# Miniprotein binders against q56419: the designs that were tried, part 245

Target 1, 326 residues: q56419
Amino acid sequence: MEGRTLEEVQEEVFKRHGVLVPKKELEDLAKALEEAGLLLTEKVEARLKEEEEKLKRERPMRLAGLSYPEGEREARAFLEAFRASYPGEGEEARVLLMPHLEPSRVPEVYGAALAALEKTPPPERIYLVGVAHRPLKEKAAALPVPFQTPFGPALPDLPALQALDALLPFELFNTPLAFREEHSLELPLFFLKGRFPEARVLPLLVARRSPELGEALKVVLRDFPGLLVLAVDLSHVGPRFGDTPLTRTLAEEARRRDLGFLERLAEGEPEAALAFLGANPTRIDGVEVVASLLPLLRERKGKVLAHRLDLEAPTLSAVGAGTLVL
Below, E stands for the ipSAE of ESMFold2; O stands for the ipSAE of OpenDDE; V2 stands for 0.75 times the mean of E and O plus 0.25 times the DockQ between their complexes.

## First folded at step 16 (miniprotein)

Design kh2 (at its last look DockQ between E and O 0.86; V2 from the best seeds 0.00; counts 0 for: pTM O .782 < .8)
Fold by OpenDDE base, look of step 16:
Structure kh2 (fold): chain B 326 residues (1-326), chain A 104 residues (1-104)
Amino acid sequence: as target 1 above (326 residues)
Amino acid sequence: SPIEEAKRLIEEAIRLAQEGREEELLEKLKEAIKILIENGASPEEVAEMAFRLAMEFVRRGAPLELILRLIKEVGRAAEEAGASRETVQRIAIEAYERIREEMG
């Protein structure tokens, strides 16, 4: 009901359904929606402000009991099942590209990430770079608070975060509300915390390409070494994303672009990977992250461990996911 | 001259650091950097001044946290004085690398 009056809504319902809903009932519904926080009202603004204040202390789980188990025991069984879904062995990672898609959609891709983590010595810290699905005030942001997980809180590396902020020409600690429901950090963090319980984390979001972020991180990583994780998805094709329903031809093009992107990254040629995509017609999600981290990806050789283009049947759309180690 | 004024502010900032007045120190630094940038100081000159100040803090046992805050304030002051983001980052990285080299 974006911008319509109650009278306009009443008329539309009457035209579509032949039912005249009393104005009072529409008012009661609007009030109920407001109380539920579905309408941007003063009450919703007050709730958002309260949530912003809470985010100064911690980031609570949002997807526990939905995307992954809330209980630690069940969460460990979840990790084991995902690892089992990938039949291969991993390789040691200094840089890990992994998905942030709903885990149940691409279990073997997450399994490949876990396989790589098995071969990786426990890092002191993890630089977790996700994709901002909400607007940021700046091109990138961080949230310097504990992130809750079933395995306990993922604690921030405050010294490393402060060093990163000092080397950026903008305020790193911006837009805390963008982190509230950002799954691109929460989902990969579940797997990372489960594997490396003692690692501190730098939770970072990229909304737009920031060469400044890559330059700053290159310096910070020398003094604060750690595992770099790119939590990104690949192609987004189909009606949800403005295309026709998925066809064999569209799926083949999405796979070609995904694999072509990943293989060029595996060859240590991130600029070639970006150039290969051109205008990015299949909407690879990770482009802005890769473009931000070029100095950290150059000349690093690696291997593609897994790839999947997963169909969302209700929308006849598909999302690509991959696991790459460098 | 504006440069001499900036130098005086840095000297005052150093004195304030000795007294543990960190917030006042940061304000004086900010003012000094702003004056330098407004009067055409190069990023290298700004970085050198920031380095000298930071080294004085290091010699006095100041924590890395304070040094990083100093670098950040230098960047903010430069931006407020009209420096590009590229220039601000160059100043910050150069200052940081030099400080880290001296700290070992």
Scores: ipSAE 0.724, ipTM 0.870, lowest interface PAE 0.5, mean pLDDT 88
Fold by ESMFold2, look of step 16:
Structure kh2 (fold): chain B 326 residues (1-326), chain A 104 residues (1-104)
Amino acid sequence: as target 1 above (326 residues)
Amino acid sequence: SPIEEAKRLIEEAIRLAQEGREEELLEKLKEAIKILIENGASPEEVAEMAFRLAMEFVRRGAPLELILRLIKEVGRAAEEAGASRETVQRIAIEAYERIREEMG
């Protein structure tokens, strides 16, 4: 009885079937259906609670066999192929911007990240900052557990995570289920763990800009030095994202905005990079992360190593990805 | 005065820490923070109270992890008492900075 009064249902049954069902019988049926719905909701909630408890112990691979190989030997060969896709040399990174787009779509962009890591001294820890694709209870979150990879578990840096949580005015460990399927951490982590197998990780998500995160990270990175990674994509254009069909003009605009954004970041001007995008008409994915981390990006000069605006032929859409070292 | 009352509660929390009575210690800490916030204490004054309690833990050789938990509990108490999130973060960072300076 969806959206109808019992009297309306009674009248419809009479009209359609010629039977007058007493109102009491309809009330009893409605109560039974409501009770059955509550039981189904309880089963779903129980399953979600079980999954949440598992995520408090570890985060398993979700994309092995889909985006990268499950076995270590094959995974290492996969890394070599991606490095070979970028013919250039890297540069040492204190901050690395890299994509989280499906790796096979932008192999030279991930290859450029690997080239940068070749020039980067092994860090004690990696601050891996992705983009939340599921709602968080706060503007940002972390999950302080091992993340499984084909290269072994990426262990959390618990002291640094605890320091970060202590310096935030909200609970950092707030939404374990948001990490369950979060590819913006899993895909970059594959490459990072493959190159730095002993580094600990701070797996962080940003849902909406948090100046508080940047202020806290400024202190934590000073006392717990490491590699800062912004795991973000760039423009999202075309019908899959609510635009008109992808045209040459729209693609050219997306490329200009991607590169203008990256180039201003490379000049150490993160506020100018954000201002250049204005209302962000091509939906650059990285803006909330950059806006959160302003204190860590100011006056850090560097270089754009790679960029691609990759076409999704089936959806007539495109996504931009880039590699930036600071 | 409210500040003197909060200082007395912190002194009591320090004695409870020496006796290993964690639940009672946290109760006194929360009450002290509440009094300070409700009476308009600056973030620096609140952080000073947290710092004094933390130094007892430092003197006893507590690991950094326990000290970080103390700082988090101070922030939670300040938020419960009605402090803005900006104020809570200022308290936490100020307390952390002072404690780390003493730990080297």
Scores: ipSAE 0.869, ipTM 0.945, lowest interface PAE 0.4, mean pLDDT 91
ESMFold2 (binder alone), look of step 16: mean pLDDT 82; pTM 0.799

Design kh3 (at its last look DockQ between E and O 0.94; V2 from the best seeds 0.82)
Fold by OpenDDE base, look of step 16:
Structure kh3 (fold): chain B 326 residues (1-326), chain A 104 residues (1-104)
Amino acid sequence: as target 1 above (326 residues)
Amino acid sequence: SPIEEAKRLIEEAIRLAQEGRLEELLEKLKEAIKILIENGASPEEVAEMAFRLAMEFVRRGAPPELILRLIKEVARAAEEAGASRETVQRIAIEAYERIREEVG
C-alpha cells in the first residue's frame, strides 16, 4: 500500500487475485500501517495535501466501477436490481437506518432501504450520517462540497451545514481527508441520490459519540427539515475482528444482538438499545452514531424491514447489516 | 460590574459594525465574551450579548449567513475563554433561538 490509494490497492488485488477486498479491511490495514509510521512518506504527505486541495472543490467517486457502476444507465439498472432483491414493501421514513457494507454482500438490505425510499416523499435535504473509519480531529465532521455520483453531483446544503456548525461547540468542517475514501457515505449516497436526485445532502461522519451533534441537529432539523439517514453496519464477528471462526453459536449471538438493537430502536428506545449491547462484544458499528443522535431517535416508533449477517468466506468472518425505518 | 463592562464592549462592537469595521468588532466581541465567561455569567447572559449584536446586523440587512457566523464567533470566544463544550453549545443554541424568534 505504500504510496498507493486504497482504491489502487483494491484494484490491484482484484486484478491479481480476482477478489475485491472490502474497503474497510484496507482502511483498517492502512490505519494500522499509518499508526506504525510505515505509510506516511514525504511523497505520501505531498499527495495527501494535493488530495485535500481537491476535496475543497468536490469529492470524486472512489468506488465507481468497483462497488457500483460508473455509467448512469448501468447505475439505474443496478438500483432496480437491488430493489428487486427485496420482495417486501417499504414504509415511509423520517429516519432511515441502512448499511454501508459492500452492496453485493447484502443486496436485499439495500433493497429494503430502496423500498422505504419509494414510500418516502422526496425530501428537500438528506442528513447522511456515516461512520468514520479514519480518525477525525473532532468527534464528528462534515465535508461541505459536492459528492460525485453516477447520477450527477450530490450538492451540499450549505445553509443547513452552516447552521449545524454554528450550533456545535467545535469546528464541524474538520479532517477533509477522512472523507476521501470513506465508503460509509459513498455507498449509501449512491442509492439516495439515485432515488432523490434533487435532494441536497449534509454528509456527516461520526468517529466518537457526540451528544452535541444530536442536540444541534434537533434544532437544525426543525428549521431545515429533511430525511435523516444513519449509514451504519451492525455486528462484526470472526477472525478479522479478533474472534474465532464463525460458528453457529457466534452467528446466533451476532443476530441476537443486531435484532435486539434494531427492535429497541424500532420501539423508540435508543437508550435501551445501547444498554442492551453493554460492552458491545460483537462490535456493532452503529453504536457511536446512535449514541450521538439520541434526541432524534427517542419516542420514534418504526419497523425493521431487513437484516442479514453476511459471511466473508475467505476470513470466516461476518458482518451484520439492517434496514430500519422510523 | 463585569456584566456592565461586557455590555459596554458590545455597544462599542455595535458602533464598529455601523462603521463596517468587522475585524475590530470581533475583537470587542471576544473581549466581552471573555469577561462574561471568566466572571461566571450564565449561558443565557452570554447569549443575550450575542443577540443584541445580531439585532444590529439584522437591522442593517445582514444576510442569515453572517448572523450564523456571529453565533459561531461567540461560541469560539467562549471556548477560548475556557467554557466547557456544554456551556459553549448552550450559548450558541440560546443565541440562535432568540435571534430566530425575533426575525422569524
Scores: ipSAE 0.731, ipTM 0.894, lowest interface PAE 0.6, mean pLDDT 89
Fold by ESMFold2, look of step 16:
Structure kh3 (fold): chain B 326 residues (1-326), chain A 104 residues (1-104)
Amino acid sequence: as target 1 above (326 residues)
Amino acid sequence: SPIEEAKRLIEEAIRLAQEGRLEELLEKLKEAIKILIENGASPEEVAEMAFRLAMEFVRRGAPPELILRLIKEVARAAEEAGASRETVQRIAIEAYERIREEVG
């Protein structure tokens, strides 16, 4: 039947002939439906392959006009407004922990990160480590292409990325599509590129804890010095995250877990920070990144500059965000 | 012995590097690594073979990118030969450190 789905054809035959369809004709119909489904699948796969090929050349902005301004002048003003949201002074960072939560929800936490960057000598490169929200083929991944920002492209540090790949027992450049919508890199990168326009970037994602990543990065950071950024959020509590509705008691526990975690990291004791969380009952999403990067966090002391547990009234949920310098 | 056979294959790879025959070089390297892994060579012994070949590339003025690719090829060969991921990483890091220490 021309221009009709197989379902429509089947309904027409039923109207004309009732349930008189022989077994062979029913089998032929089932095969035709399977073939139609295969054609739809092929169309989706072709679109995904097209998107993957684009990501092998560059990673475009996905959140411009939504989370931050698209134009450079407006983006610069946006940075200054966020810095003003944090009235304190920063401290120099060799390692910076900052959030990837929507910036408007935690303005002073991003402001604290900007304050730290003001005290930090411009690095040659930034190791930007986010949390994969889509599956990776391996425990960790990178995308060695320019990431577009309102301040121009953030260029990849190809020599450092190649060194990192060479020291891993898996292919580092393994899942381009996972970067397509990954806000845990894009949101922090906006602030980092705005303050360090000349720095190259190693855009990294962790899906599952990888001690191998930490061992390799220890070597690479020694030979390719730069700023290490853990772009992670803290507690996730409430029904949006499969939990009971947010209560004062649950919020107090989330805050206690967030601050205890950050304080132990600030003491140079990342293993103690992980042990403090135990089974991670408030679902701090920085755990896999910290567990991967233990060799880079040990014995590095610093300071918590800001923290906020951001309440989501419509969902009775909350997400924690913090700024830590080491 | 297996280690002597692997050394001979690496010497052949070095000669092929001198002659610019890179694909044949990679085949000899992969076979040497396979022999070492299958016969229980330590990560340090495997890294030594990679280091010998890398030094020939360094002497010929190869850029750092090529040296890193060599290390990655050694790691791939070790994994293909059945080495655990822990062993593969130890090989790669040991080779990298040996090369770094020799050339500064």
Scores: ipSAE 0.823, ipTM 0.930, lowest interface PAE 0.7, mean pLDDT 90
ESMFold2 (binder alone), look of step 16: mean pLDDT 82; pTM 0.779

Design kh4 (at its last look DockQ between E and O 0.95; V2 from the best seeds 0.83)
Fold by OpenDDE base, look of step 16:
Structure kh4 (fold): chain B 326 residues (1-326), chain A 104 residues (1-104)
Amino acid sequence: as target 1 above (326 residues)
Amino acid sequence: SPIEEAKRLIEEAIRLAQEGRLEELLEKLKEAIKILIENGASPEEVAEMAFRLAMEFVRRGAPPELILRLIKEVGRAAEEAGASRETVQRIAIEAYERIREEVG
C-alpha cells in the first residue's frame, strides 16, 4: 500500500485488474500484512525517507501519462479538448470551486473551470486548496516546493506561504509525504498551470476543518492577492462508499445535495450550505475545505457553471463534481 | 508587574539582537511571553511585545522573512506557555497587522 489509502488501493486494483476488492478485504489484508511486519519494512521506511527528501526539492508528476498527457504539446491539446467539452461561457472568478476527480470522468466540469479561467485576469498567485486523502499531522498542510507539470514547474510563492505559516497556530509545512500522490492538487494544477503559466502557487491540503486557515488566509490574501481555488469533489454514493448500488432515488438525492450545496455557496451563504448538508449522508468531499474557508466565502455571490454526477459502472457507485465561480 | 517584567525581558532581547545573539534573544522572548500568558495578558498585550521587538529588527534592516519568523516564534512561545490555538492565532495576526501598519 506504500502510504496509499485503502480507497486508493481499491481504485488502483480496479484500474489494473478490473476487480473491485471490498474495503473490508483490503483492511483484513492490510492488517495481515502489518501483523506480518511486511507493510513497514526497513526497506519501505528507507524508501519513504528517500521520497520525503525528494519532496524537499520538488513534487514530481504522478499522474502524467495516466490522467493527462506528459508531453506539453499533447497536454495543450488535452486542455483544448476539455474546454471544448463545455459549450457555455465562463465568468470571472475570484474564487473557483472545481473538481479533482479523474478528468476523463467529468470533462465538461473541467471545461467549465477552463471557461471561467478564460474570463479571469492572470493572477499573480493561486491559492490551491485540495482535500487530503491521507492523514495529516495537522488539520491543514502546505508543500513549499515546485510541482512538476507538462507546462513546466508550478513554482511556490514562498513569501505568501511564509506569511500564511506565521499566521497559523500550527506548523503549516507538515506531512510532506501526504503530497506525494495527492491527486486533489495535481489534477487541478494541470489545468491551472496550463492557463496561467506565470502564476505562483500555494499548494494547500485540508484534512479537517480549520477555521484558523480561513482567518489566516483572509489576512494573507489582502497583502498577497490571488485566485482562490477549492479543488473538491461533491457526493460519493454507492457500494464503494457503503451504500446500496446507485438507484434513481439515490442519484436524485446526491444531485439535490450537490446542487443545494453549490447554490447556497453561489448566494454567498457558506454556513447555510454546510447546514443544508447536516450529517452529510451523501459524503460531499468539499465540506471540510468550505468549513475552513468561511471568511473568504461569505457574502460572495457567484454562479454554478456545471455539475455532474458521474457513474462508475463497475462499482455501481457515483461521484458528484461541480464548477462554481464567486 | 508581570507586564513590566516582560517589558524588561523584551528590552534585554533587543540588546541581544543588537549583539547578534539570536538564540539567547529567543530564550528571553520565550520567557517574556510565558510571563505574559501565565499572568493573563491579552493577545494584544503579547502582540505589542512582539511588535516592539520586530521594530528593532526592522530598524536594523532585517528582511521580511525574519520578521515573519519572529511572529511565528512568538506564537510557539505562547503555545508552550499554555495558550490556546485561538489565542496564539490572535497574537500572530495582531502582531502582523501592527507591523504592517508601521512598515508598509
Scores: ipSAE 0.741, ipTM 0.892, lowest interface PAE 0.5, mean pLDDT 89
Fold by ESMFold2, look of step 16:
Structure kh4 (fold): chain B 326 residues (1-326), chain A 104 residues (1-104)
Amino acid sequence: as target 1 above (326 residues)
Amino acid sequence: SPIEEAKRLIEEAIRLAQEGRLEELLEKLKEAIKILIENGASPEEVAEMAFRLAMEFVRRGAPPELILRLIKEVGRAAEEAGASRETVQRIAIEAYERIREEVG
């Protein structure tokens, strides 16, 4: 009934089939379809409520068997293969920037992160900061539950999460459903949990830059020391992201933006890194996380261990990924 | 004056804390914070009142979770009273730091 009146529908049916359907029958049909749609809406809402309640207890694996192996033995072999993909040595990280792109696309970038973790004393906790791919009710969010991995559950650091929530001018635990399919936490967590099986986790998402988050985290990290991980990807270029098809020029620009951003972060100059990107023409998704965490990044020098701008041939697009230690 | 009323409400909240009457305490706290914010109290002044109340819980051996809940409730009350989010955060951090300094 796509914007047509029942009278118009009745006339069309008669014209095509020679049958005059009484207006009441058409009205009854329209009402029945509306009621069926309302019932479907109620079913969807009930299911979403059920999923939300499940996420208040735990966050299950969504990518086992797709992005990484489900079994623990195979998962450990997977980690070692990724480490072997990076021939270099790491450096100790107080802050680690690593990707959340599909691991098989950038194996040496994840390998570089593993190399850094080899040099990093096992932390009591990991502040894992990803990028929200679904809307949040606030600028940032957390989910204070175990995240399942092939290496066992990554347990939340509840005292640190409560402290963080108390120091924010908004509710930190605000959007459980946004974590349901959030790969920016699940993919890095696989590698982090595999190397630090005893570390607790603060699983955090940023949707929009939040200076308040950075100010609160500076206090919380002082009292609850741990490893800060920025789980972000870099440039996103090409038609999949609203650009023209990938050209050599666009790829060169994306690479230049990625490396310039990382190098300025490595110099302890996060504001300069943001300024270098300007309007962010290559859509580095790390920008909102970095802008939130300025107090934690200032004057912290380090090194870029790896970078790749990975081509998506079917979509004529590319995504950048890097590994930075500070 | 309004400031004198806020001080009396905080002293009443302190007595309620000593008696373990948490829900009544939170009501008095909300009223006091509202008065302070509406009368131009600095974030430091609001944080000092939160600190005094929190110290009663600390003296009673309250777990850190309860202290953090108190700080969060002060922030909620300040926001409800019209404080900016920047001011709310400043209050929360100041209260936290004061409590931390005292408890060590």
Scores: ipSAE 0.850, ipTM 0.931, lowest interface PAE 0.4, mean pLDDT 90
ESMFold2 (binder alone), look of step 16: mean pLDDT 81; pTM 0.771

Design kh5 (at its last look DockQ between E and O 0.91; V2 from the best seeds 0.85)
Fold by ESMFold2, look of step 16:
Structure kh5 (fold): chain B 326 residues (1-326), chain A 104 residues (1-104)
Amino acid sequence: as target 1 above (326 residues)
Amino acid sequence: SPIEEAKRLIEEAIRLAQEGREEELLEKLKEAIKILIENGASPEEIAEMAFRLAMEFVRRGAPPELILRLIKEVGRAAEEAGASRETVQRIAIEAYERIREEVG
């Protein structure tokens, strides 16, 4: 009993029930409640430690049967349906920006990513950079384990991950639990593994901009070439994100910010893309990843293949998604 | 001088590597890095010390994994000794580049 003496409790019970409970009985009750609370806390902590230990061996699918099919045959049909939703042709990508928004919300945007992958030689490895939705102990993190997919496990590129860790001024493998439910890696990975089943993966998360990550990756990508994927969403507008309800004017602003950002990236001008957003009034979540990866984006020109600002009717809000090849 | 003492510790670490005494060499490495950081050595000077030790591992046929661990340990020692994160990264990248240039 925090903040109250046992005598005060005893007095209150007497006032309410007309019975004087001996102090010893109140002391026993307080001890039992404290022990029960400590046991519950210990059990929760033990469960989290167990989950963390499992994540040191593999990262299981969390969204199979929810966002994409669990079975391999059905998953391949799902990929083909998404490719078909984008009627255009892709371009070869050395860097691919693609969303992590629920695939059914922006099917042609994922389809554009698949179209780009069709034009892209199979890489030895994929640097998959998502956005951390749980706190990290550092600005960025990785998890060097297989990620399960319906197409089989996406195996980690351990030598490249170790090189990356060695070139960072912090421990790269710092927050395994942050990966447990992280859809910004799982959703893009489904599409990437389906198209490049032999590629190994560097699963990376950014919580806050890390220039150190970009400097290290520039060296690592030179020595361990592969496909760089920025798995990011764009504008977040409306009441769910702290705005007034979505209006035509707010939606037009969000679209303009999204496309202006993507187009400046496509010109090889990532600093200009960031400057264009200023205080980021439409909350583009790709900003922290782009700001981390400036050395890899400078002077790399490309093309915007797709964009959608997708309405969330129940919340009167919207989220933008795009596909950019560089 | 402190810089000469750090060089002596690195030479001792190299001899310990030649004798297969890895735990002792790590202690000498950490001590040397601490001295260098405390006395204002440049990242390039610290990377040079790491490079010299790494070349002994390369000569003994160490796998790349062990060389990368050495680079990481140098960075950890520099951070423990109070170097900024920017300095730690410069040390690590410089050491990595020098080792790579020598061994391809």
Scores: ipSAE 0.873, ipTM 0.947, lowest interface PAE 0.4, mean pLDDT 91
Fold by OpenDDE base, look of step 16:
Structure kh5 (fold): chain B 326 residues (1-326), chain A 104 residues (1-104)
Amino acid sequence: as target 1 above (326 residues)
Amino acid sequence: SPIEEAKRLIEEAIRLAQEGREEELLEKLKEAIKILIENGASPEEIAEMAFRLAMEFVRRGAPPELILRLIKEVGRAAEEAGASRETVQRIAIEAYERIREEVG
């Protein structure tokens, strides 16, 4: 509607399509779009401001009852089922790369992450680094509030977050609204909180590569030790992402790039992993996160536990997911 | 010298800290950092000034949170004075490491 009145929209639809859409239907659509946050009206702005104020206190669950169960009992059963979907054993992780896709799409990849967490001593804190799917004011951001989960709130490590902020040449606590709907943190956090209920969390988002983040975290991790988690997806191919429908050739290329990326990370060569991707033609999601965390990934050897390229049939598109331990 | 002037401002900032005059302290800190940046002081030299001020805070029983805030304010002042993000981060890390070594 880009600033047009409902009457102007009605007239345009009539002129273009020969259909007179009732004003009531347009009003209902406008209301639905407002409720979905797709229309920037005064009402939406007021709501966003209210939500921003709430985010000063806590980040509520947004995907409970959709992507995972809201109830604790059901949530525990969910974890067990996902763990069961991976038939292998895990390894101890100091760094864990895991997906943030809809869990139902790649259950065995999340299962592999859970298997790794079973072999990992309970950390005091978890550095959870996700991908910003919305613009940030800075290259990276944090939200220093409790994140709600079915297992109770994931509490922030405020001392470690403050230390991180002090070592960054920008304000770490920026763009709180970017965290509101960000699934790259919420979905991994479900699994992490379920496994490590007492761990504090540093919820971090990366929008673009920040070498400064890696340098700061290297110092912080020395004084505030914990598990580093990269919550990233891999290749994004098909019509949703500007490609032709998924073919065998396109799928093979996506897998080659995903595995080639993960294997080089497993060898402790993150720069080689980035170089291997070049222009990143299959759009590996985790590139900006890895590029930000180079100092923490260098010379760390590990193992690829799982990989999947998952087809989204309605769009003939696919997304890669993997689990890597270092 | 400009560096000696910056040192004098830091000493004044230390006195202001002793008096609980935080806002005025921050202004003196900003002035000192500006002089240092404008005269091509190294990140290590700037970090040393921050360290000296931090040690006064520690001596007075300031909590770790306040020391971290001081480091952040040093970085902000450096940025305001036109320092690159790389320089700002180097100052912050160097100041942090020096403080850590001294106080544990």
Scores: ipSAE 0.777, ipTM 0.910, lowest interface PAE 0.5, mean pLDDT 90
ESMFold2 (binder alone), look of step 16: mean pLDDT 83; pTM 0.801

